# VH-VL binders against Protein ULTRAPETALA 1 (ULT1), part 22

Target 1, 237 residues: Protein ULTRAPETALA 1 (ULT1), of Arabidopsis thaliana (Mouse-ear cress) (q8gza8)
Amino acid sequence: MANNEGEMQCGSMLFKQEELQEMSGVNVGGDYVEVMCGCTSHRYGDAVARLRVFPTGDLEITCECTPGCDEDKLTPAAFEKHSGRETARKWKNNVWVIIGGEKVPLSKTVLLKYYNESSKKCSRSNRSQGAKVCHRDEFVGCNDCGKERRFRLRSRDECRLHHNAMGDPNWKCSDFPYDKITCEEEEERGSRKVYRGCTRSPSCKGCTSCVCFGCELCRFSECTCQTCVDFTSNVKA
Short names: E, the ipSAE of ESMFold2; O, the ipSAE of ESMFold2 at other seeds; V2, 0.75 times the mean of E and O plus 0.25 times the DockQ between their complexes.

## First folded at step 8 (VH-VL; framework fv_prolgolimab)

Design r2 (from r1 with light chain T92V; at its last look DockQ between E and O 0.48; V2 from the best seeds 0.56)
Fold by ESMFold2, look of step 8:
Structure r2 (fold): chain C 237 residues (1-237), chain A 121 residues (1-121), chain B 106 residues (1-106)
Amino acid sequence: as target 1 above (237 residues)
Amino acid sequence: QVQLVQSGGGLVQPGGSLRLSCAASGFTFSDYAMYWVRQVPGKGLEWVSSISWSGGSTYYADSVKGRFAISRVNAKNTMYLQMNSLRAEDTAVYYCAKEYYYDSSEAFDIWGQGTLVTVSS
Amino acid sequence: QPVLTQPLSVSVALGQTARITCGGNNIGDYNVHWYQQKPGQAPVLVIYRDSNRPSGIPERFSGSNSGNTATLTISRAQAGDEADYYCQVWDVSTVVFGTGTKLTVL
């Protein structure tokens, strides 16, 4: 008769029961295994999330630090940056799970089995590239509560919205242009507030190096755009 | 000028307590994680403890867990290390250090001058 | 916790190249940082994330990291380079230092 050795003992058929022993937060879904995971920043504390492992080799992390947004579905590398580890770039060793009460890096667990298998099938490399640059974001503080709200600076219109908010001395959470919010909504986690999508580099081709529209708030002494040059040349005596 | 100035330290008996202080100037103290690193005279460096920017998260080496407590008061630009149940092996020079911003809290760029703690009967 | 093993001592002739190693299982999977410590002084960061120099560190200092060994290289050694040198990594949620190497410039 046929031998069942090598069969998965987990309901998902992805991992044997002993492979998941003592691992915290295991949840077996329809086509995935989910576990609690995290990444540590001494600056911001532990970021804790849910890691889903798929038979395709895909890895998906959902962090609740920005609730209600589908764009918060993260790769492990993005989660590492989200946690405040922006320059580390070692997610296999920096993202951890809890096994027997200890933090264990993903690289020392069976959870990368399918990811590693799909990586060995790398005869075609063009699948996973993002087509767009994540432009840097900026924040505006509410004059009532002091909470900061994220503005995306992806287009000239979005840059104008940010500029207008920065120029409004009475700007409030209720003036937020992207969603209807109040001062009752929580701020983003501190580590998220330093993560701006792309680097804050003047050389980023997709980012505005000077967000100015001919006003004192946007004037930069080293800015070369004509609006800033004209303002500087015509400063009131 | 960016500076960390330490105070405290000295001689204590085994089982005693001591509190170290680290006063910061020249940078926005509340933006950074802060660290304690110790060095037994003539030996190497050992990480002891760290504290998040707000003080909301603390981390400890296994050798000091349950005995040492790190804290900070951002309004005073000062970090502290409360050391309890001291042992002879805690004898060391204790340094405070500031995280290196460009390295995502992995490395340290500014260190205090060091404070000697001696635990001996 | 990884153990980062360094040689106890390294000697280099003035003007020659010194190499200080930091050994650990799969240390190439970590970002390695290096510190210089002169007698009676606090450590100074000389290399971060394997091969980057902070502002003010001479180009004579360089670093590499692969496999089981990270290496700090000091070209054209000067008398002022005589110091203790430590490697350091981040390990999950803790900070780990190497055992330290005394560099003597002859």
Scores: ipSAE 0.684, ipTM 0.871, lowest interface PAE 1.1, mean pLDDT 81
Fold by ESMFold2 at other seeds, look of step 10:
Structure r2 (fold): chain C 237 residues (1-237), chain A 121 residues (1-121), chain B 106 residues (1-106)
Amino acid sequence: as target 1 above (237 residues)
Amino acid sequence: QVQLVQSGGGLVQPGGSLRLSCAASGFTFSDYAMYWVRQVPGKGLEWVSSISWSGGSTYYADSVKGRFAISRVNAKNTMYLQMNSLRAEDTAVYYCAKEYYYDSSEAFDIWGQGTLVTVSS
Amino acid sequence: QPVLTQPLSVSVALGQTARITCGGNNIGDYNVHWYQQKPGQAPVLVIYRDSNRPSGIPERFSGSNSGNTATLTISRAQAGDEADYYCQVWDVSTVVFGTGTKLTVL
């Protein structure tokens, strides 16, 4: 967990030039490599965007194929869903890049190198409550308002809550036992911020409980609270 | 009743042309991608072509690229397959198909009855 | 384009369970769909996305997909199940069908 989160790599160090040969839209940034990517729906046609690959293993997709769509940061799974492939859930095979004029799925490219490395690290966690993985968020739609609520899946309890929510065809925002959130317009914005976890804040002097919110690190050095660990992992992602 | 009614087909000489039609009823035609799938008699299924809801995007199997053109007229609830430069290998039963609502553009739930296209001297 | 290999034929005794396989490199990384086709008829979707049944398909039809093999399972086989069966996947921007299997009910 230590060195990858505290070190920034230059984008030119991420891949050899040979590994990116013949790829369309390659742009090497300060801490990322960017390429043209897409996803095909026979219903809606090809969605085209730009994929950024980070040394942390993060993958960000920004819509560039739509006029005026600036910095809409999507995960590959979210991009697959928005391209019209809502039920496929196979983004590694369905999101493609152009190599030598042909569509090549991400799973057949070197672009997943850092993502795969990051996934292996998380699966070897010694302090996991059986299912912890980095940045493994899921969303469930409220049946009343259709707005999504974020489930972070960082503990067995959170995984069970998500499973129960998915299994309930009439699930509502008020069914969440932790925060009593509503479908009100203003409440929806508040509830999304709560489910995103702690925000980075210079004014955070420490947690008011064993759960850290608003800081990168828990104030108490001996704290093993899973929410503090999850927040730190998510903030550095 | 949801159905696809096909027309066209028949015997055509090599190098000839033919247009197949597929008329839809019982669903909102303009909401769906549509497909052509062919089957050589006694053989398996082969995807031929597909078209987006508006007709703005078209897709083809490598075996027919440059020779076949898929189109649709949503006002008539009808899809077409223009087949040019026909070869003996194109002899098959041609089916039109509708994408399955619950499986976004990957599977097909409603099929036409099929029409035979025979390419021979 | 992946090649989806199916056995040419499978036989099952009436009332017994039939299994029809669809083999492909890493097919478990794809969503697999299954079609039934009777002589002179159009195909009918019987399983979508590995294991889901469309409305009207009997629950004795089931599916699984992992590793290099997807399987269509037909329990309590009936005479009316005698047909050709095809698997199908989506690959990037194309549709790929399996080679087809003739199921015979004895």
Scores: ipSAE 0.640, ipTM 0.851, lowest interface PAE 1.4, mean pLDDT 77
ESMFold2 (binder alone), look of step 8: mean pLDDT 92; pTM 0.936
ESMFold2 at other seeds, look of step 8: ipSAE 0.615; ipTM 0.840
ESMFold2, look of step 10: ipSAE 0.665; ipTM 0.860
ESMFold2 (binder alone), look of step 10: mean pLDDT 92; pTM 0.938
ESMFold2, look of step 11: ipSAE 0.592; ipTM 0.837
ESMFold2 (binder alone), look of step 11: mean pLDDT 92; pTM 0.940
ESMFold2 at other seeds, look of step 11: ipSAE 0.580; ipTM 0.835

Design r3 (from r1 with heavy chain S54D G55S; at its last look DockQ between E and O 0.49; V2 from the best seeds 0.00; counts 0 for: pae O 4.3 > 2)
Fold by ESMFold2 at other seeds, look of step 8:
Structure r3 (fold): chain C 237 residues (1-237), chain A 121 residues (1-121), chain B 106 residues (1-106)
Amino acid sequence: as target 1 above (237 residues)
Amino acid sequence: QVQLVQSGGGLVQPGGSLRLSCAASGFTFSDYAMYWVRQVPGKGLEWVSSISWDSGSTYYADSVKGRFAISRVNAKNTMYLQMNSLRAEDTAVYYCAKEYYYDSSEAFDIWGQGTLVTVSS
Amino acid sequence: QPVLTQPLSVSVALGQTARITCGGNNIGDYNVHWYQQKPGQAPVLVIYRDSNRPSGIPERFSGSNSGNTATLTISRAQAGDEADYYCQVWDTSTVVFGTGTKLTVL
């Protein structure tokens, strides 16, 4: 009863029988292994679901904790959030399966074998090609002296600092968030004012500029500036 | 004026029973999971039990399972710990505690003053 | 059930930096919380989710967590920092405290 089309493996070949012994709710499908899983919130109790493990490294969870759930398939992280552990984001240790009658976190089971292999493969590829920066540096001019100061846009917090500075018509060197400076500090020389960051791409979430309409990193829904308003309107399409 | 005020405790013989109370004020008690944590004098902290916001789920450390029962009455802003079949190793200061974040049960920000339970013949 | 191992004691000179470790297999995959407890008092939360300070905790308290070790760092140690310190994690459906560390300020 094997399906031999393409790169597909039979579900029965994903794990040795011994590796699944005493595990509750095991169901071997054509190209996956399914088990009962759950996530505990002492506030809300146990959320129970079914986890599917694929040879691709994909993990899918169908949550049965609330009848009429509006999400058919969840990632483990989404399931953790759904179960009431919104801020934890530690799904490998918070999602469990039942082995021998005991709750065992996914991180201590064989079930993450293909997920871990897939993640390692991706990590090696990125390292061998070198690190890539998601967003170019940007500059903000001081209202008092006209000098420009370099902002790093490597995290959402840093992008927010730049966004706020660009929207402040009274921004001054003394408002610089990275170091304590004044207008007396020399401006970066023109030959060194080089943007650092990602190359432009139609599908890249990083961007070469904060005005990139496809980059959510540097847009804020609560801001009333026209750039953020336009971005919010455009993503609705 | 967020606080947890404990009552109960004292001396009890092995095999005896005791009921601890934890009265809450200054926050919406029914929004939070609640916890019992104990500490043998001169030793470390040990989680004992917890109860969901609506009493729908209870959890126990293996060392007390089957002997202790946690409960709460949200209308009275009070949590209880019924301790049965007490043993010498249950001697400790018992704290009640509130979870730190509204929707998280990982850390504890408000603790009661502690209640000593001594199990000795 | 998992054991979070802390050194029994740590000593630090006044004004220097103390580091208290909490060891556990893959503890970097957990959110680690830290408590300070002075004699006769209930514990006080000083760090939550690895590195966050509750309101009212001085910035000289910081935390990190990676691999098999979480660390509480207390810079510019003061006499008032002398206390017992506990790490704590959530493991599956249980709450686990570390073994505790007595910090002595010399």
Scores: ipSAE 0.242, ipTM 0.677, lowest interface PAE 4.3, mean pLDDT 77
Fold by ESMFold2, look of step 8:
Structure r3 (fold): chain C 237 residues (1-237), chain A 121 residues (1-121), chain B 106 residues (1-106)
Amino acid sequence: as target 1 above (237 residues)
Amino acid sequence: QVQLVQSGGGLVQPGGSLRLSCAASGFTFSDYAMYWVRQVPGKGLEWVSSISWDSGSTYYADSVKGRFAISRVNAKNTMYLQMNSLRAEDTAVYYCAKEYYYDSSEAFDIWGQGTLVTVSS
Amino acid sequence: QPVLTQPLSVSVALGQTARITCGGNNIGDYNVHWYQQKPGQAPVLVIYRDSNRPSGIPERFSGSNSGNTATLTISRAQAGDEADYYCQVWDTSTVVFGTGTKLTVL
């Protein structure tokens, strides 16, 4: 089973402590960093919320600013609109965080690092895909029958499922997380295993398949198991 | 038709106090944020303070924070600026302004006529 | 605090085109608003959100904004266009005005 301590420290790989210094409301989650944020309307006052920054480049805001707001998770643009800045459409300069007691717009913070990297990756080949980062598919072999089963590595949770499976010497087909299967199910044909399910991007150089997560996302904090070492080595190629 | 009429300016010594008034007509005053903007004679414009539609939020430029207090009485269609601990650098023409309906409180379409405040010994 | 720099003065011949600039780091990432102010009078909004005209502003007033420069353009300059002009942005939670430009129509 996975190391519980490793799961709790994954968000700490997104930013150095110095980068978050003096920032209000910092919480490090399983796969995100959360900070207090806001947006100001002189008509309605300050809307205050929590911003989550993900390694995928996704930005998620949980807003509690208005009665009857039924948006549980907002983009920064939606948060700007709901705060009363319906026509501004400049969220990078209008959504702020508190650093050293002062309002600082997101555009002047490190918090847009992963968002900006995702936007760069979408410049030519990935315009239809949001700010998400993709990783190639991987395979895990069954202890009982030797059949290999395909794991998608498209999210933090899916990477954890794969990491845990690689660390389990007794992993079986019945442990497969995507469908209920047994050793009776046929293995994928070898000719199909070469298709690893991601688009090449500028950040996936030198691979026959894309490695679309940053090395810090794919490396669980303070984990030295061979799976984490392999992810680190694959990023540097 | 749509109008902001100002009053309350004048000459005052440093350390003194003064209250400016801005009376609105021709629009639903309680729907809008209201603003004070000042201009030193011969110089540019500087935002001073703003107040939300319901007085629930007030905002101030750093240069006046703690010395000035903005308020409004929606039943009287009137906004006020209480200026305390006045300094020579507060000498300016003070304008009240209404936010522009089509621009998320970023721009101002209706301005008062301006009121001169002079802070001098 | 951002500084929006404008030339101190601009001159234009009657009937010609005037261009007044407003400079700021990455000002293209902001909505820029423009005001006309005649001596002894309050400012009048002439352009909002870079390029839009309020009702009653003639089409010869136009605006653009990209990179580090926003520009107010006044085509077919008239004597009545002689005034001070200010750019303005919303920055984070505050209002910032440019330094102002005196337009002289010759």
Scores: ipSAE 0.633, ipTM 0.850, lowest interface PAE 1.5, mean pLDDT 80
ESMFold2 (binder alone), look of step 8: mean pLDDT 92; pTM 0.941

Design r4 (from r1 with light chain R49Y; at its last look DockQ between E and O 0.48; V2 from the best seeds 0.56)
Fold by ESMFold2 at other seeds, look of step 8:
Structure r4 (fold): chain C 237 residues (1-237), chain A 121 residues (1-121), chain B 106 residues (1-106)
Amino acid sequence: as target 1 above (237 residues)
Amino acid sequence: QVQLVQSGGGLVQPGGSLRLSCAASGFTFSDYAMYWVRQVPGKGLEWVSSISWSGGSTYYADSVKGRFAISRVNAKNTMYLQMNSLRAEDTAVYYCAKEYYYDSSEAFDIWGQGTLVTVSS
Amino acid sequence: QPVLTQPLSVSVALGQTARITCGGNNIGDYNVHWYQQKPGQAPVLVIYYDSNRPSGIPERFSGSNSGNTATLTISRAQAGDEADYYCQVWDTSTVVFGTGTKLTVL
């Protein structure tokens, strides 16, 4: 009779309307409630995002700081790190929502209700497999203006574009593959070098550049530069 | 030698204005957030204002919002605090401070020598 | 925003251990930093992130933080430790200092 595992719950049943009163960015979805959230670094400024609260106790944050960030779902702890507060490790107090125009930390809101219930019952979390390998984002400086442009290393083609840009001493903003931009545009506002768009996967652990020995996305057998030669030779031996 | 050297300050009438300066040397100024902290003589410390590495984000204590403006010129390694509509309660020694960089530090490791601002008729 | 309450003064005999408290509701959920300030001087960071010492701070200085109380401990107190001491936290998006404690070494 009770089917707790297969039951989908309506997002409108997660919280009373009064509990969400004055919160900014409330959006009630099929089985979640979404609100605007953020985290502040005086060094880098505010990171803004959307927090989804699920009846399972899961919390998902989608950063809105740069184009391309919308594809990555972050835990609150990962979002705190993304915002430049890696050593703080106090996400319940450092991730905030806007209530009545004021920043209010998650720990002082009802939004942790289901998370707290899930944590009280058990610490069992399943490892999910089948995640696509990806690298953290990298940046290449323009020869004319010195502005840095973000490269997303999600496919061999994207990795190749970054590799070629790094090898081009005359690379300019107009060579940027995603946007038609010039040196007279403002710097990318959401460029947070601390956050580099890496999802949780084996190939992103410890990766600090586009060349990950053993990573098939970064193999360019046609290239004779030392980076590619080293990459190719390391997979043979 | 890593240091912050402050200038500005002095006696000013209520409603008046002053601009404080904080000149940095011995470190890469543009890597760090910078802070103003004040202290009424004989009393405790109070955070006043903060500015991000680029100057793109500024933060203020409620007691000074709308009256004080923090800014920086990274090419000159200098931070400023423009203080307008000064009140008697703004009388204090003002310190500039550099965040302690430990990958998102919340503390301040280098402080200026302090400058006294006196707001009196 | 938390209020960080410190005792107004603490006395310690030369060579003994001083303990300075910083009280706040659930202060253990924050990282606590401590500063020493001598008359006419700028503050000096002596403890950061609850219990870490910056380079140049003697091992006599230590810190702890749990529950509603953070504590700065100064063992083998010396005359030169006589100063005002402030705790400090980061709260959501702002910086909050404690009320300050005058340490007297007798």
Scores: ipSAE 0.589, ipTM 0.833, lowest interface PAE 1.5, mean pLDDT 78
Fold by ESMFold2, look of step 8:
Structure r4 (fold): chain C 237 residues (1-237), chain A 121 residues (1-121), chain B 106 residues (1-106)
Amino acid sequence: as target 1 above (237 residues)
Amino acid sequence: QVQLVQSGGGLVQPGGSLRLSCAASGFTFSDYAMYWVRQVPGKGLEWVSSISWSGGSTYYADSVKGRFAISRVNAKNTMYLQMNSLRAEDTAVYYCAKEYYYDSSEAFDIWGQGTLVTVSS
Amino acid sequence: QPVLTQPLSVSVALGQTARITCGGNNIGDYNVHWYQQKPGQAPVLVIYYDSNRPSGIPERFSGSNSGNTATLTISRAQAGDEADYYCQVWDTSTVVFGTGTKLTVL
């Protein structure tokens, strides 16, 4: 029988139906909730866009400006600047959504729930609040000989290579992307396979978590696990 | 010499109408949002209405929405406030104001001299 | 809509420091602007974005904003500082003024 969760359909249960009641432009994706949002400049008028809320705490705003606009994924702060409020720097109070026909600032809505939770996690891990770079190595086994080959997961491209190799049921040593090898090449020693970190810098400690290449329900940049979050941050390196 | 010069006030019966004007000089009028702010004795300053640089967007306080209409004619460097269905509580000195140009202006640096509107029987 | 509460009046001795407060729930999350209005005159902007002075405003005027209180500070008060003072914020898509404070210089 029902337990007060009702008939809400918000992807991964991000929000209950009652929490989204009367919001304009609600659209539920696989792992996000999208709503209409805006920001007001009395000089230029209202800028209107679509806000996506993710369980990771990410907030993405897509501008409804000229088709083909390159500003498809804006932070709320960038959207505030885009609307002509560059000096204000108060996006929580200046970016609004429509609830019951009225402009309501994000700071007074449930939509910041996951952003606020993410901010608390970031504060507790202040030693890792800089640009998060994943220095992780992973192994893929050859379908023919069973030997494992080391993949360097440092950039999005390298992570994609590993992801694709893991998804290929016929992957072989000859498919290795970093060097031309065959099954005749000796496998890395087991004692070396324990080391999954990067050796590019004497001060580099590596990443203690595996880089996720997607989970069963979602892929890559939209996965909610910490490993996917770490991978997404690597595209900036 | 940046100035805002106002006109159009006076005494009006409840339910009546008035139009206020605000003439600008000394700056490029069409670059700026413009504002109406009123002052009811004892209550201080109250924002009334705003208009975008082109006149394409208008904004109103809830207390005047549906009764007041802000407009501008950039070729004349003039902003207007059409006030309809006037009530006793609309009695105030009305100021026009220019936004303080600073990318995302929230403040007003140039004010008109004020125009008294009195609504009483 | 924040309610910006100011004391009705503040008195200061000539040459002393006056402090005029503007109280609002989480006002530190807003940019606060201050206006001086002398009798029979239009308001004059004296502080914008919490603590900046427009050109022509004496260094005696300063401002701060944190938590639930923004403060306009007038050091070395002069007779000419006697006026009404208003704080103001931008909220969502509207402009909100404080209730106003009459500063008297004794």
Scores: ipSAE 0.583, ipTM 0.833, lowest interface PAE 1.7, mean pLDDT 79
ESMFold2 (binder alone), look of step 8: mean pLDDT 92; pTM 0.943

